# Ledger of designs, part 77: VHH binders against EKC/KEOPS complex subunit cgi121 (cgi121)

Target 1, 174 residues: EKC/KEOPS complex subunit cgi121 (cgi121), of Schizosaccharomyces pombe (q9p7j3)
Amino acid sequence: MILPLFPETQVHVFVYENVSNCAAIHEQLISQNPIYDYAFLDAATILYKKQVYSAIIRALEDRRDEQMKTKTIHSEVILSLSPKTEISSAFRQFSMTKKSKNIVVVKIDSKLTEEEEFERLDKLVEGNRVEFSDEELQKLIDFKVLKKNYKLDPSTLENPLASILSSIALRGYS

## First folded at step 9 (VHH)

Design z70 (from z1 with K102F; framework vhh_7yz9_2)
Fold by ESMFold2-Fast, scan of step 9:
Order: structure tokens, then C-alpha cells, then sequence
Structure z70 (fold): chain B 174 residues (1-174), chain A 120 residues (1-120)
């Protein structure tokens, strides 16, 4: 995908369902294994493609402006999904865990094509790849998790997209 | 205070073997993933190998099949066995202790480096 404000930045997003090796992936992530340099998100927290893209754009803006709060652009994507600026809370809310079953994987600044990244990830992730689409994401979301993470009330639950995107764009200011 | 002490570097001929050692003190070695990186003049540090606290190993494509990383928790030591050495393996090799919290990235520990020269 091309991003209007960052047309030279290569972005790939992958969705996996029924992942059986999340504990093994988690161990590699906490070990800082360079092969696993991706943002691994719990799909239970992601409802829309625009939610992921908004977090990517915010992370890229923070990198451009020399305002990143985390070590890597991928961890900055995870932070950027949270309406708060507290790093530990963002990771607890949005990152993959040992018990995750469905994941969203983001790669930024890849020197590889989407097909080449898929071949790499297919060797690392023991699950079924599905299309990165609102339809597929809506099958994997946990609405209780979404409501808690974005503090959604009953009035916003019918159409939460604008509230979620505003929370991401205004992180730290609302 | 923490310390990583590297040893085993030196001059070796192409096709030869060398074993690097890195002994840790001042922190709980068994809780950390351990890795090896290398650096040639004018280039960034290149990752070589990683061993997790559970003993799972991964390698850079350039060394896969030739290098073996291992650890001995009783001795607080990580090893890099380098076989079938090539002139392109000439570099300063750095030991690192890596702990990344899923909740917060922690700072890595680094050794001072040990030079390896492979002659053709």
C-alpha cells in the first residue's frame, strides 16, 4: 500500500487466523529476534483497515517529527493504536500474547515485495492467512476488548469508526 | 555492575574454525536472550545469531549451516562456534544480552568486541 503523506514508505499488512504457535512467536519477540521485526497485533483489538492505517500514519508522523517514544517504527505502530501515551498500557491492550489466536502483522520499510514477506511470515506463523479486509477483521474482533481499549459508550458502539480514528489521531490530546 | 567479557577471537585461515566465548556477570544470565553481532569498517553492526532463554536458536542467512550458537547457564557463558570460515567473516564480533519486555523494550547489554581475521 501507498500512503498519501508517505508515498515512499513501503507498508504490508497481513492477517492470520487460527494461529497455533503464538507462544513461540511471543518468545522470539521478547528476545528481540531481528527476523521477527514486525508489529504483531492481537486481531481481537482491530475492527477496521482504517484503524491500522491511522496507527501507521501516526507512527510515521512521529518518526518524521523526531517524536517517537519507542525503539522501533513497529513498536510505535502498537503505541499509536492506543488513545493514551503510556507505552506499557498500549502493549497490553494491542500486542499479540502467548494466548492469541488471530493476529494482524504490520511491516514498514520492507525491502521485500508483499509476496516475499508472505513467504517469510508463512514460515514463522502457523496459521491461515486471510485477506486484510474489514469483512475478515469483523470476524476476528472482540467487541468487549474494543470497547475497553477505546472507552466506547453505548452511543458510539453502533458506528465506532470515527471515534476510534479520532482517538488514534489525537493520542495524548483528548 | 554488569559485564560481558568476550574471548576466542584472533587470526585464522580460510576453511578453519574458531570458537568465541562471552561470559556474563552482574545480571541474571538465564533470564536473557543472548546474541552475536559483527561489524566491519564503515558498516553498521550485522546480526549473526541469537539464542533465547529457552535455547531456541536463529541465524543470519550468511552464516546458517556454518555457525552454531549455544549457551551454558551454569557458567553464564554464550558461545559461537564458527566453522568453514571465509575471508568475508572478518569482523569485530560483539556479544549482546537482550531482554525485551512485551510491555516495554529494555536496554541491551553489549560487550566490547573481539576481532576475528580470516586470511585467504
Amino acid sequence: as target 1 above (174 residues)
Amino acid sequence: QWQLVESGGGLVQAGGSLRLSCTASGFTFSSYAMGWYRQTAGNEREWVALITKSGSTTYADSVKGRFTISRDNAKNTVYLQMNSLKPEDTAVYYCTARSYSFYYPTEDYWGQGTPVTVSS
Scores: ipSAE 0.469, ipTM 0.788, lowest interface PAE 2.2, mean pLDDT 87

Design z71 (from z1 with Y103R; framework vhh_7yz9_2)
Fold by ESMFold2-Fast, scan of step 9:
Structure z71 (fold): chain B 174 residues (1-174), chain A 120 residues (1-120)
Amino acid sequence: as target 1 above (174 residues)
Amino acid sequence: QWQLVESGGGLVQAGGSLRLSCTASGFTFSSYAMGWYRQTAGNEREWVALITKSGSTTYADSVKGRFTISRDNAKNTVYLQMNSLKPEDTAVYYCTARSYSKRYPTEDYWGQGTPVTVSS
């Protein structure tokens, strides 16, 4: 059970492992450099493709309804991954840090193709691109981080997909 | 209370150089990232260059290799050195100051703009 995708909205998602320049990227993000207008997520927090798409759909719904709490669609994606609407907590929980090693990068409303965005990101990110797939994400996840972020008990951690998607869909109501 | 005052614009021949200055007052300059945008008639403002408070620089693809942004915190001034100017660089150039937040500008400051005309 996932929310409908916005069919005319261009979305690209990239996964990078073994990134060596996270501190430099983080500095550019804090400086709000327009070339870095992407959602940069710590891959330790992402287990499923559906988790990322659910957050994107929620952010797009909030933009459509003029309910965005943050200033950009990309920051709204980061907020939307959190089960609560506290901006600082969401960024602490899901955003990349200077110490991140593996990242998920989301671009919304790109005027470029996926290949063109990859060429741009290849100049910004010093790491190895891998497929955006559940298989690759499961190699990068930190289950301790996932459990803490979504407040999962040990029994739900064995098959957490439905719980995670419900938390994203009910953001601000749990 | 806050002000950004741009100067150094004017008419220049293609292939020439020009240096823009932007002097800030009314806020703690050294705590802000500083940038330059430009606007041609009928178009939105386009980003040109950014310098962080640590001195890290980034440029739009259209100006990379030709323009250099720098800052002097003692003078509360940011500069844009424009080399190898092209007629396409003709625009009104705007200085901007951006706060460091968690990727959320709460207080952005803009200058009035300084016109640059590049003749062929």
Scores: ipSAE 0.005, ipTM 0.322, lowest interface PAE 9.9, mean pLDDT 83
Fold by OpenDDE, second read of step 10:
Structure z71 (fold): chain B 174 residues (1-174), chain A 120 residues (1-120)
Amino acid sequence: as target 1 above (174 residues)
Amino acid sequence: QWQLVESGGGLVQAGGSLRLSCTASGFTFSSYAMGWYRQTAGNEREWVALITKSGSTTYADSVKGRFTISRDNAKNTVYLQMNSLKPEDTAVYYCTARSYSKRYPTEDYWGQGTPVTVSS
């Protein structure tokens, strides 16, 4: 996948449900295993494709502008999902945990085709791949967590996408 | 041979001010973005402020309006002016030099840190 704003950067996004080895993946991440060079998100916190794309774009913009707050582009994607500037908070809010069951995996700067990347990732993730779509994401979302992460209220819940995108875009501008 | 040396930390009362300095040596200072992070015992290091090569700045929400990051390329020094300090600002503050590439941006080097304690 190529983003219009970043034509030189190939991005792949995968969704897995019923993942049995999130704990093992998490251990590899904390050990900074380069084989696990992805952004692993808890699917319970993701409602829209545009939410993920918005975070990716924000991270890429930060990199472009040399304003990354985190060490890696993938960690920056995680941070970019959050309305908060604290890295630890963002990770607590959106990153895959040992207890996660469904995940969204993002790869930035891939040199592989989607299928090739899938084959590589499939060796790491023990779960069922599903389509990266709003429909599938909606099945995996925890609205309680979503409301908490973005401080959604009855008024903003009428159009949660707008609120979420605004939160992502305006992080640090409050 | 790369070296970052922080200074300026200390004990200050709430509402007070401190100015941290970080002097770099062993590399082309002007070619790197500089940043300040802080860390408390048992917690991960959190970013505080960043200044790009061109002088563009960004701040964590918790310090915005109170802290100011600046740089003097002639002195190979980055500064953090901290005003209206709060007890929650208590931490060891670290200076970092960051290199950016299209594929692999990295935090290249860290200083030893300078402790800041804000009393109530």
Scores: ipSAE 0.432, ipTM 0.765, lowest interface PAE 1.0, mean pLDDT 93

Design z72 (from z1 with Y103K; framework vhh_7yz9_2)
Fold by ESMFold2-Fast, scan of step 9:
Structure z72 (fold): chain B 174 residues (1-174), chain A 120 residues (1-120)
Amino acid sequence: as target 1 above (174 residues)
Amino acid sequence: QWQLVESGGGLVQAGGSLRLSCTASGFTFSSYAMGWYRQTAGNEREWVALITKSGSTTYADSVKGRFTISRDNAKNTVYLQMNSLKPEDTAVYYCTARSYSKKYPTEDYWGQGTPVTVSS
């Protein structure tokens, strides 16, 4: 995928359901294994494609402006999903855990083609790949988790998109 | 006060072997993943191998099948056994310790480096 504001930046997003090896993946992530240099998100926290793209755009803007708060562009994506600027809170809220069942994986600035990234990730992730679409994401979301992460009240849950995107865009500046 | 001290580098002929060691002090070694990186003049550090806290290992494609990473928690030491060395393996080799926690999502330490020269 090409982003209009960052046309030279390659972005790939992958969705896996029924992942059986999340504990093993989590161990590699906390070890900062370079093979696992992706943003591994718990799908329970992602409702829309636009939510992921907004976080990616924010992370790329922070990199462009030399104001990243984390070590890698992928960790900056995880931070950018959070309405707060606190790194440990963002990771607790959005990053996959040992108990995750469904995950969203983001790769930025891949040295590989999308097909090569699929081949690599399919070796790392023991689960079923599904389309990155609003329909598939809506099957995996946990609305209780979404409500807590974005401070949504019940009336907002009927159409949370604008609130979520505003929270991502205004992270730490409101 | 933390330290990572590499040793075992040197000059070796192509096809030969070297074993690098990295001894840690000033932090709880068994709580960290350990890795090796290498760097040639004018280039960025390149990842070589990683061993997790549980002992799971991964390798860069360029060294897979030739290098073996291992650890000895009783000695606070990580090793890199390098076999079938090639001139392209010539670099300064760096040891690193990596961890993650709720407070510190990115926490790492680096050694000073040990040079390896492989002659043809």
Scores: ipSAE 0.476, ipTM 0.778, lowest interface PAE 2.4, mean pLDDT 87

Design z73 (from z1 with Y103W; framework vhh_7yz9_2)
Fold by ESMFold2-Fast, scan of step 9:
Structure z73 (fold): chain B 174 residues (1-174), chain A 120 residues (1-120)
Amino acid sequence: as target 1 above (174 residues)
Amino acid sequence: QWQLVESGGGLVQAGGSLRLSCTASGFTFSSYAMGWYRQTAGNEREWVALITKSGSTTYADSVKGRFTISRDNAKNTVYLQMNSLKPEDTAVYYCTARSYSKWYPTEDYWGQGTPVTVSS
């Protein structure tokens, strides 16, 4: 996908369900293995495609403006999903863990095509690929996790999109 | 004091071999993933190889099949065995330690670098 405000930036988003090797992937991530230079998100935290895109756009804006708080654009995506600018909290809330079962994987600035990234990721991730769509994401979300991460009250849980996007866009401003 | 000291670099002819060593002090070596990077004149530092604390290894495509990374926890040393060297492998080689953290990213620790020159 090409973003209109960042037309030179290649973005790929992948979804895997029933992942059996999250502990092994997590070990590679804390080792900062360059082959694993992706944002690995717990799918329990992602309800909409627009949620992921909003975090990507925010991370790219922060990179453009030299305002990144984290070491890589991929860690900046994870931070950007959080309603707060606190790094450790954002990773606790949104990053995959050893116990994750379903994951969303984001690649920015890929030098590979989407198909080539799939081939690479399929060797790293022991799970089933599914479409990156609102329908598939809604099968994997944990509403208790979503409510906690975005501080949603019962009235906003019925239609949380605007609240989630506002939290991402206005992180730290108000 | 975190310290990583590289050694084993030098001049070698194309097709030859070198073994680089990196000895760590001031931290619990066995708890860290260890890696090698290299920097050529005019270019950014590029990743070469990594070995995790469990011993899993990964390599950049440019060196796969020619280079082997290994570690000796008793000696606090990581090695890079470089075979079938090419002029394009000419670079300063840097050792790095990946500190454990439950939150990535985490800070990398770097050695001073050891130069390798491969002549035709």
Scores: ipSAE 0.233, ipTM 0.647, lowest interface PAE 4.0, mean pLDDT 86

Design z74 (from z1 with Y103H; framework vhh_7yz9_2)
Fold by ESMFold2-Fast, scan of step 9:
Structure z74 (fold): chain B 174 residues (1-174), chain A 120 residues (1-120)
Amino acid sequence: as target 1 above (174 residues)
Amino acid sequence: QWQLVESGGGLVQAGGSLRLSCTASGFTFSSYAMGWYRQTAGNEREWVALITKSGSTTYADSVKGRFTISRDNAKNTVYLQMNSLKPEDTAVYYCTARSYSKHYPTEDYWGQGTPVTVSS
C-alpha cells in the first residue's frame, strides 16, 4: 500500500484466522524479539480496513513530528488504535494475547515485497491467511469488544465507522 | 546497581571460533530475555541473536547456522558460540537483557561491549 502523505513508506497488512500458536508468538513479542517486529493485533478489535489505515497514518504522523509515545513504529500503531493516549490500556485493548484466535499483522518500513513478508510470517504464524478486506474482518470482529474499546452507545453501534475514525484521529487532543 | 560483564573477545583467523560470555548481576536474570548485538565503526548496532526466558532462540540471517546462543541461569550467564568466523563478523559485540513487558519495548540493560577482530 501507498499512503498519500507517506509515499516512500512500505506498508503491508495481513490477516490470519484460526491461529494455534498465539501463546508462542506472545512470548516472542513480550521478550522483544526483533524477528517479530510487527504490530500483532487481535482481530476481535478490528472492523474496517480504514480503522487500521487510520492508526498507521496517525503513527507515521507522530514519528514524522518526533512525538511518538512508544519505542517502535509498530507499538505506536497499537497505541494509535486507542481513543486514549494511555499505553497500557491500548495494549490491553488491541494487542494480540495468548488466547487470541484471529490476528491482524501490520508491517511498516518493510524492505521486502508483500509476497516475501507472507513467506516470513507463514513461518511464524500457524493459521490460515485470509484477505485483508472489510468482508473478512467482519467475520472476525467481536462487537462487545468493539463497543467497549470505543465507548459506543446503541445509536453509534449501527454505523460505527465515523466514530472509530474520529477517535483514532483525535487521540491526544483534549 | 545492575551489571553486565562481557568476555571472550579477541583476534581470530577467518574460519576460526570464539565463545563470548556475559555475566549478569543486580537483577533476576532468569526473568529476562538475553541477546547479542554488534556494531562496526560508523554503523548502527545490529541484532545478532536472542534467547527467551523459556530458552527458545532466534538469529539474524547473517549468522544463522554459524552462531549459537545459550544461557545458564544458575550462573547468570549468556553465551554466544561463534563458529566459521568471517572478516565481516569483525565488530564490538554487546550483551543485552530485555525485560518481559506487555507494553513492549521497555527498559533494557546493555554491557560495555567486547571487541572481536577476524583476520582474512
Scores: ipSAE 0.085, ipTM 0.534, lowest interface PAE 5.0, mean pLDDT 86

Design z75 (from z1 with Y103G; framework vhh_7yz9_2)
Fold by ESMFold2-Fast, scan of step 9:
Structure z75 (fold): chain B 174 residues (1-174), chain A 120 residues (1-120)
Amino acid sequence: as target 1 above (174 residues)
Amino acid sequence: QWQLVESGGGLVQAGGSLRLSCTASGFTFSSYAMGWYRQTAGNEREWVALITKSGSTTYADSVKGRFTISRDNAKNTVYLQMNSLKPEDTAVYYCTARSYSKGYPTEDYWGQGTPVTVSS
């Protein structure tokens, strides 16, 4: 995918359902295995493609402006999903855990084609790859988690897109 | 094993200045990003400022231009210089240390907090 403000930046997003090896993946992430250099998100936290793209754009803007609060662009994507600039809270809220069942995986600055990244990830993730689409994401979301992460009122939960995007774009503003 | 000890809080009049200090022990200070948060009664902790291992700084919009975060690795201390204080800055201020391992935070440490009261 090509982002209008970042045409030189290659971005790939993958969605996996019914993942059986999240505990093994999590162990590799904690041991800092460079093969696992991706943003691994719990799909229970992601409702829209635009939600993921907004976090990616915010992370890329922070990198461009030398304002990243984390060590890598992938960790910055995870932080950027949060309405607050609290790193530990953002990871607790949005990152894949050992108990996750469905995940969203983001790769930025890949030296590989999308097909080559698919082949690589399909070897690392023991689950069913599905289309990165609002339809597929809406099958995997947990609305209780979404409400807590973005502090949504019951009245906004019917159509939360604008609130979520505003929270991501305006993160850190008083 | 580890400690973060805050000092420098107190009572000050609006328009005044305070300098908060946070001294670390029990871990390698220079390997951590350091930050300040604040909390008012009935509200969640809000981020105020961050200084990275390399010395790059970022600030919440509510304090930009008024507060300055700095660090002294030789003294294992992070500072928050607070100028042009407003009654809205009244809060308990917390120091935090964050470790990064290839983009994944492995541990956050928190101080006990130091109260700041700004009178109008």
Scores: ipSAE 0.005, ipTM 0.134, lowest interface PAE 10.9, mean pLDDT 83

Design z76 (from z1 with Y104R; framework vhh_7yz9_2)
Fold by ESMFold2-Fast, scan of step 9:
Structure z76 (fold): chain B 174 residues (1-174), chain A 120 residues (1-120)
Amino acid sequence: as target 1 above (174 residues)
Amino acid sequence: QWQLVESGGGLVQAGGSLRLSCTASGFTFSSYAMGWYRQTAGNEREWVALITKSGSTTYADSVKGRFTISRDNAKNTVYLQMNSLKPEDTAVYYCTARSYSKYRPTEDYWGQGTPVTVSS
């Protein structure tokens, strides 16, 4: 995909369900293994494609402006999903864990095609790839987790998109 | 304070072998993943090998099958056994300890580097 504000930046997003090796992946992520240089998100936290894209755009803006708070663009995506500017909290809220079962994987600045990245990830992730679509994401979301992460009340839970996107875009101003 | 002390570099002929060692002090070695990177003049640092806390190993494609990373927690030491060396393996080799706390750059440790020269 091409982003209007960052047309030179190549972005790939993959969704996996029923992942059986999350503990092994998590160990590699904690070890900062370069092969695993992706943003590995818990799908329980992602409701919309636009939520992921908004976090990517914010991370790219912070990189452009030399305002990144984390070590890599991929960790900056994870931070950018959070309405707060606290790294540890953002990772606890959105990053995959040893107990995750469904994940969303983001790659920025890939020198590979989407198919080549998929083949690479297929060797790392033991699960079923599904389409990156609102329909598929809505099967994997945990609304209790979403409500807690974005501080949604019952009235906003019925149509939370605008609240989520505003939280991502206005991070640090509330 | 913390230290990573590298040794074992030197001059070797193509097809030969070297064993690099890196001994850690000042932190809980067994809690860290350990890795090796290398750098040639004019290029950025390139990852070579990683060993996790559990002993799982991963290698860059360029060294897979030729290099072996291992660790000895009792000695606080990580090793890189380099076999079938090629002139393109010539570089300064750096030991690194990767924190158990992900994404915090202040918890990564680096050695000063040990030079390896492989002649034709």
Scores: ipSAE 0.518, ipTM 0.809, lowest interface PAE 2.1, mean pLDDT 88
Fold by OpenDDE, second read of step 10:
Structure z76 (fold): chain B 174 residues (1-174), chain A 120 residues (1-120)
Amino acid sequence: as target 1 above (174 residues)
Amino acid sequence: QWQLVESGGGLVQAGGSLRLSCTASGFTFSSYAMGWYRQTAGNEREWVALITKSGSTTYADSVKGRFTISRDNAKNTVYLQMNSLKPEDTAVYYCTARSYSKYRPTEDYWGQGTPVTVSS
């Protein structure tokens, strides 16, 4: 996948449900295993494709402008999902945990085709790949967590996408 | 060899001010984005402020309006002016130099840290 704003950067996004080895993956991430050079998100916190794309774009912009707050582009994606500037908060809010069951995996700067990247990732993730779509994401979302993460209220819940995108875009501008 | 040396930390009362300095050596200072992070015992290191090579700045929400990051390339020094300090600002503050690349992992250099304690 190529983003229009970043034509030189190839991005892949995968969704897995019923993942049985999130704890093992988490340990590898803690150890900073380079084989696990992805952004692993808890699918329970993701409602829209545009939410993920917005975070990716924000992270890429931060890198472009040399304003990354985190160490890696993938960690920056995680931070970019959050309306908060605290890195630890962002990770608590959106990153995959040992208890996660469904995940969204983002790869930035991939040198592989989507299919090749899938083959590589499939060796790491023990779960079922599903389509990266709003329809599938809606099946995996925890609305309670979503509401908490973005402080959604009855007024903003009428158009949660707009609220979420605004939160992502305007982080640090409050 | 690269080196970052922080200074200016200490004990200050709430509402007070401190100015941290970080002096770099052993690398081309002007080619790096500079930043300040802080860490408390048992917690992750949190970013506080960043200044790019061109001088653009960004701040964490918790310090926005109170802290100011600046750099002096002639002195190879980055500063953090901290005003209206709060007890929650208590932490060890670390200076970092960051180099960006699309083709390799981000390269970070860190100082040894300078402690800041804000009393109530």
Scores: ipSAE 0.624, ipTM 0.857, lowest interface PAE 0.7, mean pLDDT 94

Design z77 (from z1 with Y104K; framework vhh_7yz9_2)
Fold by ESMFold2-Fast, scan of step 9:
Structure z77 (fold): chain B 174 residues (1-174), chain A 120 residues (1-120)
Amino acid sequence: as target 1 above (174 residues)
Amino acid sequence: QWQLVESGGGLVQAGGSLRLSCTASGFTFSSYAMGWYRQTAGNEREWVALITKSGSTTYADSVKGRFTISRDNAKNTVYLQMNSLKPEDTAVYYCTARSYSKYKPTEDYWGQGTPVTVSS
């Protein structure tokens, strides 16, 4: 996907279901292993493609404006999914954990093609790749987790997209 | 108050071996992943090897099969055994302790570096 404000930025998003090695991946992420320099998200927290893209755009805007709060663009994507600017809270809410079973993986500024990144990730992730689509994401979402992360009321749960996107775009605004 | 102190660098002939050591103090060594980076003049630091707190190891492709990272938690020390050294391995080698929150700018520990020169 080409992003309108960042047409030269290479972005790849992958979705894996039934991942059996999340504990091993999590160990590498805590260790800051450079091979694992991706945003590894718990799919239980992602309902829409637009949710992921909004977080990516916000992270790229913060990098452009020298306003990043975290060390890497990938950690900034994870922070940008959160309605708050608190790093530890964002990672607790959106990052994959040892207990995750389905994950969304984001790569920004890849020097590799999508096919080459898939080959690399296939060696790291023991699971089944599925299409990055709203349909597939809706099979993996946990609505209780989504409600808690974005503080959605019962009426907003019927159509949460606008509320989620506003939370991502307006993080830190009064 | 924390320290990472590297030792074991020096001059060696191509095809030779060196063992680098890095001793940590001032934090709970066994709770951290430990790594090695290297830097040549004018270039960014290049990752070399990492060992997790559970003992899992990973290596950069350029050193895989030649270098071995290991740790001794009783001695608060991480090692890098370098075999079959090449002139292109010439660099200053840095020890690092990886924080659970490296994503925060102040959560990394770095040593002062130890120089390694490999002559052809």
Scores: ipSAE 0.389, ipTM 0.749, lowest interface PAE 3.2, mean pLDDT 87
Fold by OpenDDE, second read of step 10:
Structure z77 (fold): chain B 174 residues (1-174), chain A 120 residues (1-120)
Amino acid sequence: as target 1 above (174 residues)
Amino acid sequence: QWQLVESGGGLVQAGGSLRLSCTASGFTFSSYAMGWYRQTAGNEREWVALITKSGSTTYADSVKGRFTISRDNAKNTVYLQMNSLKPEDTAVYYCTARSYSKYKPTEDYWGQGTPVTVSS
């Protein structure tokens, strides 16, 4: 996938449900295994494709502008999902944990086709791939967690997408 | 060869001010984005402020309006002016130089850190 604003950057997003080895993946991430050079998100925290795209775009903008707050582009994606500037908070809010069952995996700067990247990633993730769509994401979301992460209230829940995107876009501008 | 040396840390009362300095050597200072991070015992290092090569700045929400990052390329030094300090600002503050590459992992260089203690 190519983003219009970043035509030279290939991005792939995958969704897995019923992942049995999140704990093992998490350990590899902690050890900074380069084979696991992805952003691993907890699907329970993701409601929209545009939410993920917005975070990716913000991360890419940060990199472009040399304003990354985190060490890697993938960690910056995780941070970019959060309305907060604290890295640790962002990771707690959105990153895959050992207890996660469903995940969204983001790859930035891929040199592979989507299918090739899938084959590579499929060796790492023990779960079922599902379509990256709002419909599928809505099946995996934990609304309680979502509400907490973005401080959604009855007024903002009328249009949660707008609120989420605003939170992402305006992070650091409060 | 490269080196970052922080200074200016110390004990200060709440509401007080400190100015941290980080002097770089062994690399082309002007070619790097500079930043300040802080860390408390048992916690991960958190970003505080960043200044790009062009001088653009960004701050964590917790320090916005109180801290100011600046750089002097002629002196190979980056500064962090900390005003209205709070006890929660207590941490070891680290200076970092960051090199960006699209297809390579971001490279960070760190100093040894300077401790800041804010008493109530």
Scores: ipSAE 0.654, ipTM 0.865, lowest interface PAE 0.7, mean pLDDT 94

Design z78 (from z1 with Y104G; framework vhh_7yz9_2)
Fold by ESMFold2-Fast, scan of step 9:
Structure z78 (fold): chain B 174 residues (1-174), chain A 120 residues (1-120)
Amino acid sequence: as target 1 above (174 residues)
Amino acid sequence: QWQLVESGGGLVQAGGSLRLSCTASGFTFSSYAMGWYRQTAGNEREWVALITKSGSTTYADSVKGRFTISRDNAKNTVYLQMNSLKPEDTAVYYCTARSYSKYGPTEDYWGQGTPVTVSS
């Protein structure tokens, strides 16, 4: 995918369910293994495609403006999902853990095609690839986690999209 | 004061072997993943090999099957055994110790590099 404000930037998003090797992946991530240079998110925290794209756009804006708070663009995507600018909290809230079962994987600035990235990731992730769609994401979300991360009340939880996007866009601006 | 001290570089004929060593001091070696990178003039630094805290290893496609990374925690040393060397392996080789902080991925330590020249 190409974003209108960042037409030079290639973005790929992948979704895996029933992943059995999250502990092994997590070890590679904390070792900063270059093969694993992706944003690995816990799918329990992602409800909409637009939620992921909004975080990607915010991370790219921060990179463009030389305002990144983290070392890599992929880490900045994870931070950008959080309604607060506190890095350690964002990673605890949104990053894949050793106990994750379903994951969303984001790649920015790939030199490979989407299909080549799929082939690469399918060798790293022991799980079932599913479509990156609102329908598939809604099967994997944990609403208790979502409510806690975005501080949603019961009335907002029935239709949370606007609140989530506002939280991502307005973090640090209030 | 921390240090990463590389040794074992030099001149070797194509098809030959070299063993690089990197000895760490001033930090808890066993808590870090250790890696090797290389750089040629005019090019970006490229990753070569990584060994995790648990001893799991991964390699760049260009060196897989020819290079072996290993570690000895008692000696605070990481090694890169380089076999079947090719002229395109000519580079300055850098040792790195890598960690993950509460701020996400970080690279805490780098050596000064050791040159390897492979003649045709």
Scores: ipSAE 0.380, ipTM 0.744, lowest interface PAE 2.7, mean pLDDT 88

